# Designs tried in a protein design chat: VHH binders against p49116. Part 66

Target 1, 238 residues: p49116
Amino acid sequence: EGPLLSDTHVTFKLTMPSPMPEYLNVHYICESASRLLFLSMHWARSIPAFQALGQDCNTSLVRACWNELFTLGLAQCAQVMSLSTILAAIVNHLQNSIQEDKLSGDRIKQVMEHIWKLQEFCNSMAKLDIDGYEYAYLKAIVLFSPDHPGLTSTSQIEKFQEKAQMELQDYVQKTYSEDTYRLARILVRLPALRLMSSNITEELFFTGLIGNVSIDSIIPYILKMETAEYNGQITGAS

## First folded at step 5 (VHH)

Design s34 (framework vhh_brivekimig_d4)
Fold by ESMFold2-Fast, scan of step 5:
Structure s34 (fold): chain B 238 residues (1-238), chain A 121 residues (1-121)
Amino acid sequence: as target 1 above (238 residues)
Amino acid sequence: EVQLVESGGGVVQPGGSLRLSCAASGFTFSSYAMSWVRQAPGKGPEWVSSISGSGGSTYYADSVKGRFTISRDNSKNTLYLQMNSLRPEDTALYYCVKGGYLAWRDEFDISSQGTLVTVSS
């Protein structure tokens, strides 16, 4: 009987590490990406519908969709992150790795294709001038995806996804009333998110992660942390 | 000048118990989450457990849930790991780490010393 998302769920403010190093390195990139990932999961945790599904379902959903949420976050925060500069640094590193014969040519091609897909996605979102409300609802549609393998409670998840789609439609029709096809242009962007490999995203942005830990393994930790601990992860202080 | 000193390791039979300690200095201990990380011979580090600064939240790797308990005494600047029902696969060098699971850069300092835990075959 209430909206799925409130105005508080539209606010998505990424705080970048400071100071920025003179030369981009894997630790700065990893810290920046980790902050965005934490922000994205903290955002999901704040949704009452998400909380209502219970901890086991919450963990399964985020494990299934973290790459899609993260990629939407990259597009939304591309300016704040200077994403184009980060991607250029990664491409330069890959070119040097080819020249040194350090990595397989096939692997490098896969990674370069991933970077191209990511750039295409971010460019398409920028061209559409996606606003904060639209990003919030796109994230909700991705989060409440009932079709991931191994999920339980799929009927309830589907109802929340349908509610997100309905509320996005209502918003777009009221705000962009003169653009009859805007919603369709936005929604056809979403399938591309499923084609992007979470393993390659992890390699590109989280290679500086200490302890050789996977994103999959940290998701339950992030979802359970108290607010003071979440803030401590961002700054290193509680 | 963060200093972390691990102790309490040793040799035990399968099914045995050990309690690890970490003495912390050089920072406001109660303001930081703390973690235990282990490294088996020939493997990279594996995260084991984390505890919030207040001690109100704890989290464990699936491989140790129900067997290990993380705790802290902020009045003594000491972190603990109680290890029960030990298995041969728990054999590793155990490190105390400042920060939670995703500590960044200078905030995440893994000690090179550690404390060795050996579980007899």
Scores: ipSAE 0.000, ipTM 0.217, lowest interface PAE 12.4, mean pLDDT 81

Design s35 (framework vhh_brivekimig_d4)
Fold by ESMFold2-Fast, scan of step 5:
Structure s35 (fold): chain B 238 residues (1-238), chain A 121 residues (1-121)
Amino acid sequence: as target 1 above (238 residues)
Amino acid sequence: EVQLVESGGGVVQPGGSLRLSCAASGFTFSSYAMSWVRQAPGKGPEWVSSISGSGGSTYYADSVKGRFTISRDNSKNTLYLQMNSLRPEDTALYYCVKGGYLSWRDEFDISSQGTLVTVSS
């Protein structure tokens, strides 16, 4: 049958809030991160294989893997987001807080370790020069993970993951034929995504969220969002 | 200008409860996340809890999770910390600060006097 992903699923274009403030603030960071999260969920919901699993399974999968999808999105969109500048601003704030003795050293250490892991991941992806096709299939591999607790369609999910892995292999072998070990180097980066705390990601990038709006609570809403409503969210326009 | 006044501290027995208050003025209180930070004798400041501007999201340090509850009354410009099942290690000066734990550009200013909580037998 046809491929798991089409050209439309390889396209991943983040529209940043404008204008960019002269000084980064929590509102700009949160809005930028929210747009990336919305783009990532819309990307997932547009995949026919994902749609075929049904709403309950879709919600469970995205709740389990949103942090992995978001982190891959950060790596893919690092240049557009000026992610290094955002992370440097966060690090500077945390280091000043340590020097001014304003925050717990243990908590700062946890957050700094998370930022270090995120920087390592993004740098490794940049060093490998991961292309848009490779990112699309890596996202598909983490999305169709059959090993999350509570899933009901695990055999079907596993088949879609295997299809993603096969199509990635075919692409890499054809496109990077001179680099025999490229696929292995790419795939060994994925386990690091599961070591990153979704709670710390939420605190770093989504501190501007208000009300009972947690990432877990908005996932079902975003997945059921009409196209016009979704476009309003990611562009900041009606 | 920004003014924060903490109150409600005191001496309590282990297992006791205490409610701290912070009266805020000089800024649009409902527009800012607020945090409680504590400093134990001879130690640096430790973040305890944060609450979003609307009050809809709350965050807690692992050491206080399940025992402390942060809340706010935006109509009164007041932040609260309900402390239950108090332990000797909770002994500290408690400070109200404007901004969340990860407030990027807002000043995390522990310039207020704080309120002393002492948990002892």
Scores: ipSAE 0.005, ipTM 0.176, lowest interface PAE 10.1, mean pLDDT 82

Design s36 (framework vhh_brivekimig_d4)
Fold by ESMFold2-Fast, scan of step 5:
Structure s36 (fold): chain B 238 residues (1-238), chain A 121 residues (1-121)
Amino acid sequence: as target 1 above (238 residues)
Amino acid sequence: EVQLVESGGGVVQPGGSLRLSCAASGFTFSSYAMSWVRQAPGKGPEWVSSISGSGGSTYYADSVKGRFTISRDNSKNTLYLQMNSLRPEDTALYYCVKGGYLEWRDEFDISSQGTLVTVSS
């Protein structure tokens, strides 16, 4: 019966690859994105309620929502990642591809529209000045979504989502008591996450993955990673 | 252009040790995670170990944890795999691959020659 998230679940610290390359490239972008994806999945697996659902349910939930978790992570870590610089490098690469007639105009338009949607989302979150507690609970609401097709244990997942919503409401009302509509402004941002294509996210940020590797195929391995390996990644020690 | 050259393989008895090396050229080595991947006779490729660009983070397949140690020398653009307590099931062609832990699970692009490790009993 305790809270869904503890204070330790508010900590979300991304460690960037070092040294920084002189020029941004596909592999540096992919490593940076992979670290954020890893951090996001380890954050999820550290939640007792998530662990209680069991391995099969955990895998299904993360496969369904990784793009939403990743996008929230991009918004939360935008400054640490220099996300605007990464997106500018991607845009520059795409513009060079257009000039050389290497990509279709339709594909470029879809990708550019996705980048603009992503920038708009990150800017809206920055304007709202979303804090660490709010991000943690928004990620929990997204993670415990009972609405994805193929899920089992949907009743239990729904209970955890409702608990996340209730605890977010309690936090916002106590911390931002003078802003009556803050919670509503935050929650109406969430539907935009489901409109962002996971396929385009994968192409933009994970194109450095070698072979025909999908995020869906690596999720089970990330979730099985030992805590010591993850902590080594965060602290820069192995 | 980009080149990866593995060496250090050989024939060893069970319980023995070998140290593999990978000489990298054509890219900024210290900016990329690196991995070791192996392919046993008649089997598909298997990820073995990965190391971050700085060397600060290492990852291992469950089958090699406690026996293998991945390391790198960024001043020499060289990746290493120290293999201890070798078992017959470690017999494989070993490949050095550009790419990190999250990139090299189950799907692999192998473009280098590799180095053969045979553990015979």
Scores: ipSAE 0.000, ipTM 0.137, lowest interface PAE 15.0, mean pLDDT 81

Design s37 (framework vhh_brivekimig_d4)
Fold by ESMFold2-Fast, scan of step 5:
Structure s37 (fold): chain B 238 residues (1-238), chain A 121 residues (1-121)
Amino acid sequence: as target 1 above (238 residues)
Amino acid sequence: EVQLVESGGGVVQPGGSLRLSCAASGFTFSSYAMSWVRQAPGKGPEWVSSISGSGGSTYYADSVKGRFTISRDNSKNTLYLQMNSLRPEDTALYYCVKGGYLPFRDEFDISSQGTLVTVSS
């Protein structure tokens, strides 16, 4: 029985659209976010344990956790994405919408609170200096969550989650041997991911999706996409 | 220079069938995924279906799944859309576009005039 993740699963390299426009727009933000989402789903697809659960289970798991995977990806790739600049542009747009009375105050408040929660999460991960191995295992713990409604292979999913937790523990204990409470500090960050609305994430980052489609609707297509088509999507090539 | 010519549109009654064709030239057809996109009167473009370069993978919008079939003949540089059980809401100009489904792009490289499909009783 081998490890749940190999060294290839630690590599997580986001390629941003180039050049970055002088003024951020919804198309640039959506393309950047879509590349991260595609990278995250391709990462999940490459895990042998994930493949072993079968297509129906794979689709159900990713539909349940894509927002958590995406948010971990935002934190991991915050520097590459210039995430702070993207969030500042979104905040500026919302402030202008308040002044122009175009959106309800309740909706603006919900969206602003989501942005603040996202910033706090990314800042906490940065302060903990989470490394690539830790991110890979945190994503695996989130992916193999047996507690989502409607899952049919919950015993096997739970075993994969426990394997991810064990391998993360082994890694942290060996790499950060002097910090006996590091694992606990890392794991207590995970519940915050479930407090973030997938609907608000979709509105902020994926409003430029073609054909009035939802992330839920495109997940099965992304998971079945041929490697060449996937590579074209993440590089912007036709 | 990429050239795409759609044909096969017309007027049909609800429940009827049509087969659309797209003749492609100016590029290596078999090396590219292809898509059908439609635009209903007064609406923006809506992605309908995509097919991989080899024809091995096909994708459909939920609104057409089970009713439409995308296919291609790489020897003839031709893309097809078989439309069955047509509904009034399928009324639109249909365009063939070079490339697969790109969920994060708001525009398609539409260089053609499209083919009109009208479903009416």
Scores: ipSAE 0.011, ipTM 0.333, lowest interface PAE 9.3, mean pLDDT 85

Design s38 (framework vhh_brivekimig_d4)
Fold by ESMFold2-Fast, scan of step 5:
Structure s38 (fold): chain B 238 residues (1-238), chain A 121 residues (1-121)
Amino acid sequence: as target 1 above (238 residues)
Amino acid sequence: EVQLVESGGGVVQPGGSLRLSCAASGFTFSSYAMSWVRQAPGKGPEWVSSISGSGGSTYYADSVKGRFTISRDNSKNTLYLQMNSLRPEDTALYYCVKGGYLPYRDEFDISSQGTLVTVSS
């Protein structure tokens, strides 16, 4: 049986909107985040094992884990996105809102705690110097989670997750043979992804979405996009 | 040069129906998803509906789901929007745009004149 992921699934290249504005605004942040979300879903649908589960299962899996996939994508693409600059701008806006008494202190505290958790996660991944293969397998482990409520085909999903874990272990042991505890250090970071609120992620990065749509509602559309249509729209090539 | 020409707008009473058309030229129509976007007076653009290049997949904003139907005729390079059970809040300029649903404003290339739909008693 071949590997769960091929070299094509390791490639994860975010194309940022151009031109970059002199001052960050909600529209640029939303477009950048949307491109990352689209890239993440396109990545998932390109996996043969994912396709084999069928459309209904694919939709249910991505609806359950999009925030985890998105957060891993933020960490992986942090340099390309200038994520630290985006988060600093959001923090400055929130701090000014506290001073001007425009927002509830409790709500601001929740959002600030989310940002701190996100920063800590991204910093931990950067300090570990997680490579492209490791990110691909971590995303696969998250994607093939059999423990979400309401899922069908849970035995097959679990087998794909175990295959992802096994291939990650093999890769890390061969590539980082002198670092005996590297795999353990990587895996202990994953539970933090489930503690981050998808609602707060949506408010921070997707407030510029039009049509009063939620991420949950657009997932089926993105997953069903034709490959040529997706490529044409993301690259802007006619 | 890409050209899109909307038609079919008008004045209707609440509960009425209208069918909008968009004539496309200057590109391979069947190779692109198409969308309808509307803009009410004094408000920003709102995505309404999208259809895949083949016509096999359709998508709708929650505000119009069950009332509007998007379709296309690739042999005539024409996009359609059938609007049923119209409400005063559907009053807007309706635009045809090349491309599928992109959930952020800056990806809608609204370059055409649009067609005005007014729902009033």
Scores: ipSAE 0.015, ipTM 0.405, lowest interface PAE 7.0, mean pLDDT 85

Design s39 (framework vhh_brivekimig_d4)
Fold by ESMFold2-Fast, scan of step 5:
Structure s39 (fold): chain B 238 residues (1-238), chain A 121 residues (1-121)
Amino acid sequence: as target 1 above (238 residues)
Amino acid sequence: EVQLVESGGGVVQPGGSLRLSCAASGFTFSSYAMSWVRQAPGKGPEWVSSISGSGGSTYYADSVKGRFTISRDNSKNTLYLQMNSLRPEDTALYYCVKGGYLPWKDEFDISSQGTLVTVSS
């Protein structure tokens, strides 16, 4: 059959809220993050292999891997988002909070460790100069993970993951033929995604969007949205 | 010239209610998120609540969630904070600020006089 991903799946363009606020604020962070999350889910939904697994399996897969997809998206869109500026501002606020005894030391430590892991991941991806095709296949590899509990179509999911791995290998060997170890350097980055706490990601980027409602609770509704509603959410048009 | 003027503070008994207002001028009010920040005597500033420019999204500190409601009227360039079930620990100077703020943020660009809320038993 045909390839797992087409050129349309390589295109991953985040449109930022405008105008930019005068100062960093929760609105800008949450709106930017929500646009990236919706773009990521719309990207997954557009894959024919993903559609073939059925709605219940689609929901289970995205619930299990949304934090990994989101983190890959943050790395891919770091420049567009000015992610370094956002993270630096958060770090500055946490350091000021510890100085004035405003926040729990344990909470500050957990959030700082998460931010450092995220910065290290994004820096590693930037240093490797990961391209759009490589990001698309890495997202597909984490999306089609057969090892999540509760999945019913694990053999088919594994087949799609293997196809993603094969197509990534073919792409890297052809495009970066002189760099024998590039694929290994890329793949060894993936385990770090599992160390990112989804709860801390949710707190940092989605507090203003979802309130008392978890990302897990909204995923089925996002996946069922009409294309026009998805586009309205991504661009702010309605 | 950006101007923010808070009003509506006063002395109230525990369990009482107050509605704070912030009159904004000198900028396109509907284009900016707005926040309420408070400062208790002898303590640093604490973020209370934020609202998006359209009013479609609202955010609250855990300490006030379910008791306070932030709202805005873009036709009047006015921000509001409805405070219910007030507690002695809500006693503070309340400020409105241009822009939204993170829940853990403790440094804010406060340029107005604020409005004093005193909850006395």
Scores: ipSAE 0.000, ipTM 0.159, lowest interface PAE 13.2, mean pLDDT 81

Design s4 (framework vhh_brivekimig_d4)
Fold by ESMFold2-Fast, scan of step 5:
Structure s4 (fold): chain B 238 residues (1-238), chain A 121 residues (1-121)
Amino acid sequence: as target 1 above (238 residues)
Amino acid sequence: EVQLVESGGGVVQPGGSLRLSCAASGFTFSSYAMSWVRQAPGKGPEWVSSISGSGGYTYYADSVKGRFTISRDNSKNTLYLQMNSLRPEDTALYYCVKGGYLPWRDEFDISSQGTLVTVSS
């Protein structure tokens, strides 16, 4: 049968736009976020179990969980992204919007609460010192969630999720044998991902999208992209 | 090796229509998304529309949404752009490019001659 994930699925390398501008702007933030989203989708599409579910199920599954995958990616890549600097720039922009009275106080409060939840999540993952194998399996657990409305093949999806959980348990037990409750501490972090609004994530990180397109609309396109085309877009090569 | 040849441009009155074509050769056309990009005099390139390799997914810039339709014929290695309700601001050189929608970028590798569309009264 073989494992759900191979060593190739542990590698998750984000290539940032270079150089970082002196002043952060919506284009740089959007390009950085889009690269992470593309990397996350390409990671998911490369899993044999994911491919076996079929194209319609793949699209529905990713549309349901992209925000959770993206947030895990933000936590995993926080250092390479300088995520704290990006969030500080977003907060500064929101503070300026309050002063100019351009946005309602209720909307700003919702967005600030979302940033706070995101910071708490990333800090909790950093404190746990989650490694690459653990991130790969957490992403797989999130990806193979059978409980989203409208999904078909829910029994098969559930079995893949269970396989991800079992392989994570095996890995943690062998690698962190003296830390009896590490797995429990890691798994209890996952419910927090469901508290983060995909609409607010889209507003914070994807405002610079050309053509005013939604993440929901580009997911099928990314999932169907040829590997050579994907590589060209990530590196910026023609 | 990769060759793209645009055609179908011309002069048209506001409200008119034109159909652009792009003949592709030197690569497996059906395996790649394709895009239309335009460049007005003195301005940088602007993404207009993209279509997936299968033709199942299409994307449009807000400025052309509802007026332009992108399509492809993989059996003929040809990309099309049907332009309706043309406006003076649509005046530009139109290029087809190998590759899909880049949601964060206006930079495109334009190596062909393009086809000129002029909308003028």
Scores: ipSAE 0.027, ipTM 0.460, lowest interface PAE 7.1, mean pLDDT 86

Design s40 (framework vhh_brivekimig_d4)
Fold by ESMFold2-Fast, scan of step 5:
Structure s40 (fold): chain B 238 residues (1-238), chain A 121 residues (1-121)
Amino acid sequence: as target 1 above (238 residues)
Amino acid sequence: EVQLVESGGGVVQPGGSLRLSCAASGFTFSSYAMSWVRQAPGKGPEWVSSISGSGGSTYYADSVKGRFTISRDNSKNTLYLQMNSLRPEDTALYYCVKGGYLPWRGEFDISSQGTLVTVSS
């Protein structure tokens, strides 16, 4: 019974597309988001506990929680991505679409509310100054969620989630011993992730996907990639 | 010059089967992953399946998983797609594409004529 996560799981390094365009466009935003999604999937598949659940369970878990993992990744990598600039560009595009009557007012309201919730979440995480260990364990807690419909092996998933919670508690109590309520402040942020629509996240960040594919269809593709093929995708080397 | 020529399309009833072929030339076929992509009338391209250069790894879109089988014969520079249990929603022009499917990096390139598959009663 070793720790759930190793030091290698704390490292989360996003490499942005290069060159950066003079103005943000749908393709640059989509590639940036796709790199973050791939990094998040690579992170998950490297966890021994996750591997032990088997391929079908792995696919079901990631399909259920990819939006939560992605949103945590956006918060963690907000500075590297210049996320505030990306969101401003998306808002500008939506405002232009309103003026041209390309989208319904109800849809635009839903999307703007989603952007506001995302900004609020990222700002709350920044204000709490969440560190790399805390992000790793928060991702583990959302990954090993036993309460998604259709899951098998729920008892084992619940045990891994409890182990993640225990290890996060031990870390926070040791590292932030002077702040008695820090863990509580961090954990109460997590329910907000479940209220964010994965369909709206997909529309905002993944509209530029080539071949009209959904995130749901690429998740099993990414998770089944051989390590060499996967490394080629994330580094651009073959 | 890279050339890809698809064939094997046709009209079939729901539940029927078709086998598509793609003849490749102008590059070292066995060194590249290959993909099948389809485009339904009035819609954009949709990735269907990919196969590694050796043929050892295969990948499928959820909509075709369990019904379609991708394969290749590197000695003949030919890619195949075996389509079983066809549905009306499988109606599309089918294209073979050089390279594995990379939805954000532009390696997904439709440059051939395609082969038409129509599933109707």
Scores: ipSAE 0.013, ipTM 0.290, lowest interface PAE 7.8, mean pLDDT 84

Design s41 (framework vhh_brivekimig_d4)
Fold by ESMFold2-Fast, scan of step 5:
Parts: sequence; C-alpha cells; structure tokens
Structure s41 (fold): chain B 238 residues (1-238), chain A 121 residues (1-121)
Amino acid sequence: as target 1 above (238 residues)
Amino acid sequence: EVQLVESGGGVVQPGGSLRLSCAASGFTFSSYAMSWVRQAPGKGPEWVSSISGSGGSTYYADSVKGRFTISRDNSKNTLYLQMNSLRPEDTALYYCVKGGYLPWRSEFDISSQGTLVTVSS
C-alpha cells in the first residue's frame, strides 16, 4: 500500500472568476465560494482511498463534512480570495440590513458570531503558518471521519483517518523537527470546525445559488459528474 | 456550430403531462451533460434538470422532483423531459442547454428559440 496522499493532492489552486469588482455583490461571492467548493470536491474525489469506499459512502462522507472542508479551504485560500475583503462586504451588508429592518437582530447576531469564529479560525491557521502538506492532511482527517451518523464502512474510514494522522505526524516531525509541539497545536484547531453551522455558511457564501437548491443536494451531483465534465468545470477552461 | 432545437410544448390542463424533446447537432452529444432551463413570463431563467453525458446521473430542481424525468438517447442525439402532474406555475418557455448545472451560473447559454409550455384550465 502506498501513501494516502501524493504530491498532486498537496496542490490546491483556486482560480477566481474575474478581477474583484469595485463593489462586491452576492453573485461574485457565491461564484468564488462555489469554485472553492468544486475544487474541494475534486480534491476529495481524486484520492484513491476515497474512491475505494464506493459512491454511497463517498456521498455520505462529503455531505457530513463539506462545511469543514470548505472552511479549511477558505483558510488555505484566504489570500487568493481576499477573504477579509469578502467578509467585510458581508458585514457591511448585514449592518445595512439591520438599519433597514430587512433581517431580525437575533439572526444577524448569529451570523456575525459565525463570521467572527471563521475569522478567528483563519487567523489561527495563518499564525501557525500551516503549509500545503499540512492542509492536505487536515482535509483528509476531516474527510475520513468515521463518527458521522448513518455511515457504513466505518472501520475502513477510521483506518484511512488513522493513516492520514500518521502521515501528518511523519511530515511535521521531519519538516518541523525543532518544534516538538507543532502537531498538537495544529490538531487542537480541528474541533472548532464542527461547531460552525453549515446553514450559516450556506447563508453567507451561497445566497446567490440559482433556484432553491441546497449544498446537500448539489454534493451528489458534483460527485457523480463524469471526469471530462468535472475537469472542464474545475479548470475554468469553458 | 452548436445547434439545439426544442419541441413538444403545448397547452395542457393542470395535472396533465407533456414530453419535451431537444435535437442536438454540431458537437459530440454523448460527451456533454445537458440541461433543461425554463423562463416563466416576466421572470429570469430557472434551472430545471440536468443529465450526465452517459445518462447515468440525473439532477432536479426541488420544484420538479418526483414530477419530471430527464433522459437522453445518445444514438439519436436527443434530450427529453417527461413532465407529469403539471401545475400552472410550470408555464414557461423551456430551453435545452449544452452543459450541466453549475450552482453559481446566473446566465445560461441559451441560443435556441425554446418550446412553450402553457398549463391552464
């Protein structure tokens, strides 16, 4: 058996839709977020261990963890996305919505708390200077979570998660040998991902989705896309 | 040059059925996902359904799930939409579009004339 992840799984390049408009709108934010979500699904689908679990298990895993994968992707791609600028635009819109009585104050407080948690997470990852290999393994640990309700093949999923943890440990110990507690500092960040609401993530980043479709509905479609179609979408070539 | 020609629209009573067809030419039909998109009077385009190039995967808007069935015949370069239990709100021009559903896509590459479906008593 080879390593869980190859060097190709470390490469995670987000192509933004266009130069950022002078005034950010829901369509630009939604397109940027959707491209990141597609990139994250493409990344997961390319892992041989993930493919080995079968389509039903794959769908269940990604439905359970897409928000965690997406949030890790936001942290990893924060600079290329100008995430701080996007979040500032969302905050500005929410403040204007309070002023115009378009949204309830309680809902806005929940959304603002989510934004602050997201900023705190992204800042902590930036402060730790998490590299591409570390992000790849953290995403793998999140993806191969055996503890979600309704999963089958949980023993095999757990085996892949343990393999991801072992390979991350080996990488960190070799690359950051001088920092004995780096792995522990990285791993204690992961539980925060499960405390963030997927419903609020959808509201913040996917408000511009066409029709009344949810991310939960989109996931099976993306995962079942044929390779040529999937590659065409992820490269932005057409 | 990509050409798409929709047909099968008409006037039907609520609860009725229609089958739409789309004849495709100018590209390798079996290599591309295809979609149905509709535009109701006075509204923007709304995605309805998509099917993979092989026909093995289908996806539907929540408003049509359980009522509409998308299918294709790659030997005839033809896309179909079977519409059952039609409602007045299904009244629209229906277009076939080259390509699958992309959740961020506000614009659809609608180059054809479409086929009109009217659901009225």
Scores: ipSAE 0.055, ipTM 0.460, lowest interface PAE 5.7, mean pLDDT 85

Design s42 (framework vhh_brivekimig_d4)
Fold by ESMFold2-Fast, scan of step 5:
Formats: structure tokens, sequence, C-alpha cells
Structure s42 (fold): chain B 238 residues (1-238), chain A 121 residues (1-121)
């Protein structure tokens, strides 16, 4: 009964690791990306509607959409992360790898196409000047996607997605009352998130996760963390 | 089933070197990344270094980068940590751990007895 999201769900503050190295390396990129992933997971689990679906549904839902949430987070935090600098460093490394004959041309092409799609998405969101309320509702729309295979409680998930869409519409119409087509311009950006490969995202940003640790295996752990434990991970306090 | 046995610790002077070994059994060693974790007296565990299953990728905590070298011999199911330019701050009980860990993670699944490294004059 009440709004799907509260003002607390609009707050999305990424704390970057410090100090930034002179040359960007895989560990700095991975730690930065991991903090964003943790922040995104904590954001999701703090939503009462999400909690109401139960642990098994929560895990399945986040496993299905983490890449979409992460990509929205990259766009929202692009300035804080200096994302353009990170992507430029990755592109430079890939170009050097071609010259040194360390990676196949086909693999490099796939990764480059993914980077270009990511850059275009982030640039489109920046041009639209998406605000914090709009990002929160867009994340809720992708989180409460009833169309992923294997989901139970699909009718309840669909109702929460519809509620997110209705509240976004209400917000945009009241806040940007003179811009009749703003909502349409925002919503047509969402399908691009489904075209982005989670495997390539994992390769680009989570290479610093060592051995058999994957995002899929980490998700249930993050969702079970207590608030105090989660806050320790996000702030990097040591 | 999984057994890890660390060795090679001891007392060494500042600036000295030690080589730690971890003998692994009960799992397909070459299929798993391995890590070194240390715990100083009165402190929580600190991740030190990790190596991929093939040995092709290595990672180090900032505090040990340039001084420590992680390596493995998959034919012998053994993990190594070469420690150079040792400092008093490196004094800790060192543990071998199956798998890699997130660089930001504060907790580790330690099941072995470890090997003590003491750096003092």
Amino acid sequence: as target 1 above (238 residues)
Amino acid sequence: EVQLVESGGGVVQPGGSLRLSCAASGFTFSSYAMSWVRQAPGKGPEWVSSISGSGGSTYYADSVKGRFTISRDNSKNTLYLQMNSLRPEDTALYYCVKGGYLPWRKEFDISSQGTLVTVSS
C-alpha cells in the first residue's frame, strides 16, 4: 500500500576505491565495479516489494537482471567512476593485444562492439539528463521483469513492474510537465540493456574476481548479507 | 576431503626472504584458483595473493606487490608464495585457501592450521 519506492531508494552513492593508480589496472577496475554491483544489490534488497517476493524469487530475479542493473548503475555513476577513462584504457589494452597477437580478432571484435553499445547507452542517458528519481524507477522496471525464464510469482512481479511504470509516469508528468514526450524517450532506451552480454560485462569489469568466483555464485551471498556487513563492503572501511 | 597443509614459515630478519608451500589434496587442484591469506596477531584475516588454476594470472594485495610472488606446480598439487624484502608488518599466520576471493572481501573460509612467519630482529 503506498509507493513502490521511497526517497531513500533515490539515494545511490558510489564510494570509489582510493587512491586511483597512475595507470588503470584490472584490480582497480574490478574493485570499482564490485562496489557498484554491491550497491546495486543492496538497493534492490532494500525495496519492501522485493523483500515480499521471498528469498528464492529474489535470487532468481537478480540473477536474471544483474547485468541490466549494473549497466544502469554505470550510466548513473559514469562521472564518479570516470567511466570514459576506464573504457578508453580497456580499448587501448585490446588494441595492443591485437598488435601483440595475444587475442583472436573475432573475440576482440565482440568485446569492442559491447564497449561501443555501452558507450552509446551511457551517452544517450547523459543527453536525456536522467535524474536520480528516473534512474530509481528504471532500475525498478528492469528488476521486476516477469518475463525471465524459470520465475515463479510472475503475476506479483508483473504488478510491481506496472506499479514502477505508473509511478515513473506520474513523476515525469509532474516534474517535467512541459516535456510531453520525455517518458517515451526514456523508456525506448531500456530494450538496449537486454542486448548487452552479461558474459562480456563480467569479462570487462570483473576480471579481478579470481578463479571459480563468478557473479552468479556471488549474488546469493550478497543478498543474504546483514546491513552492517553490507555497509562495510560498500564503504571499504578497513 | 579437501586438505591443505602449509609449511615454510619461520623467524627471519627484516629484509630477509622465505618461501611458503601449500600441499593440496582431495580435489582437482589444477581446476581451482588458489589464494594466500594471512592473519596478524589481534587482527582479522587479510587477503595476500591469488593465482588462477592454470597459473596464467596472478594478483597481489597492494601491501605485498613487488615483494611477493605467487606460483603453483599443478603436477605436484603444490602452491607457493615467495616472500622477499620482508617487513615486521608481514608477521602473521599464513593460510592457503582453495579458490579465489573478491579483492574487497573481509572474510575467508580458513580450515587449515597455517604456517607462522615472524619478522623481527
Scores: ipSAE 0.000, ipTM 0.130, lowest interface PAE 14.8, mean pLDDT 82

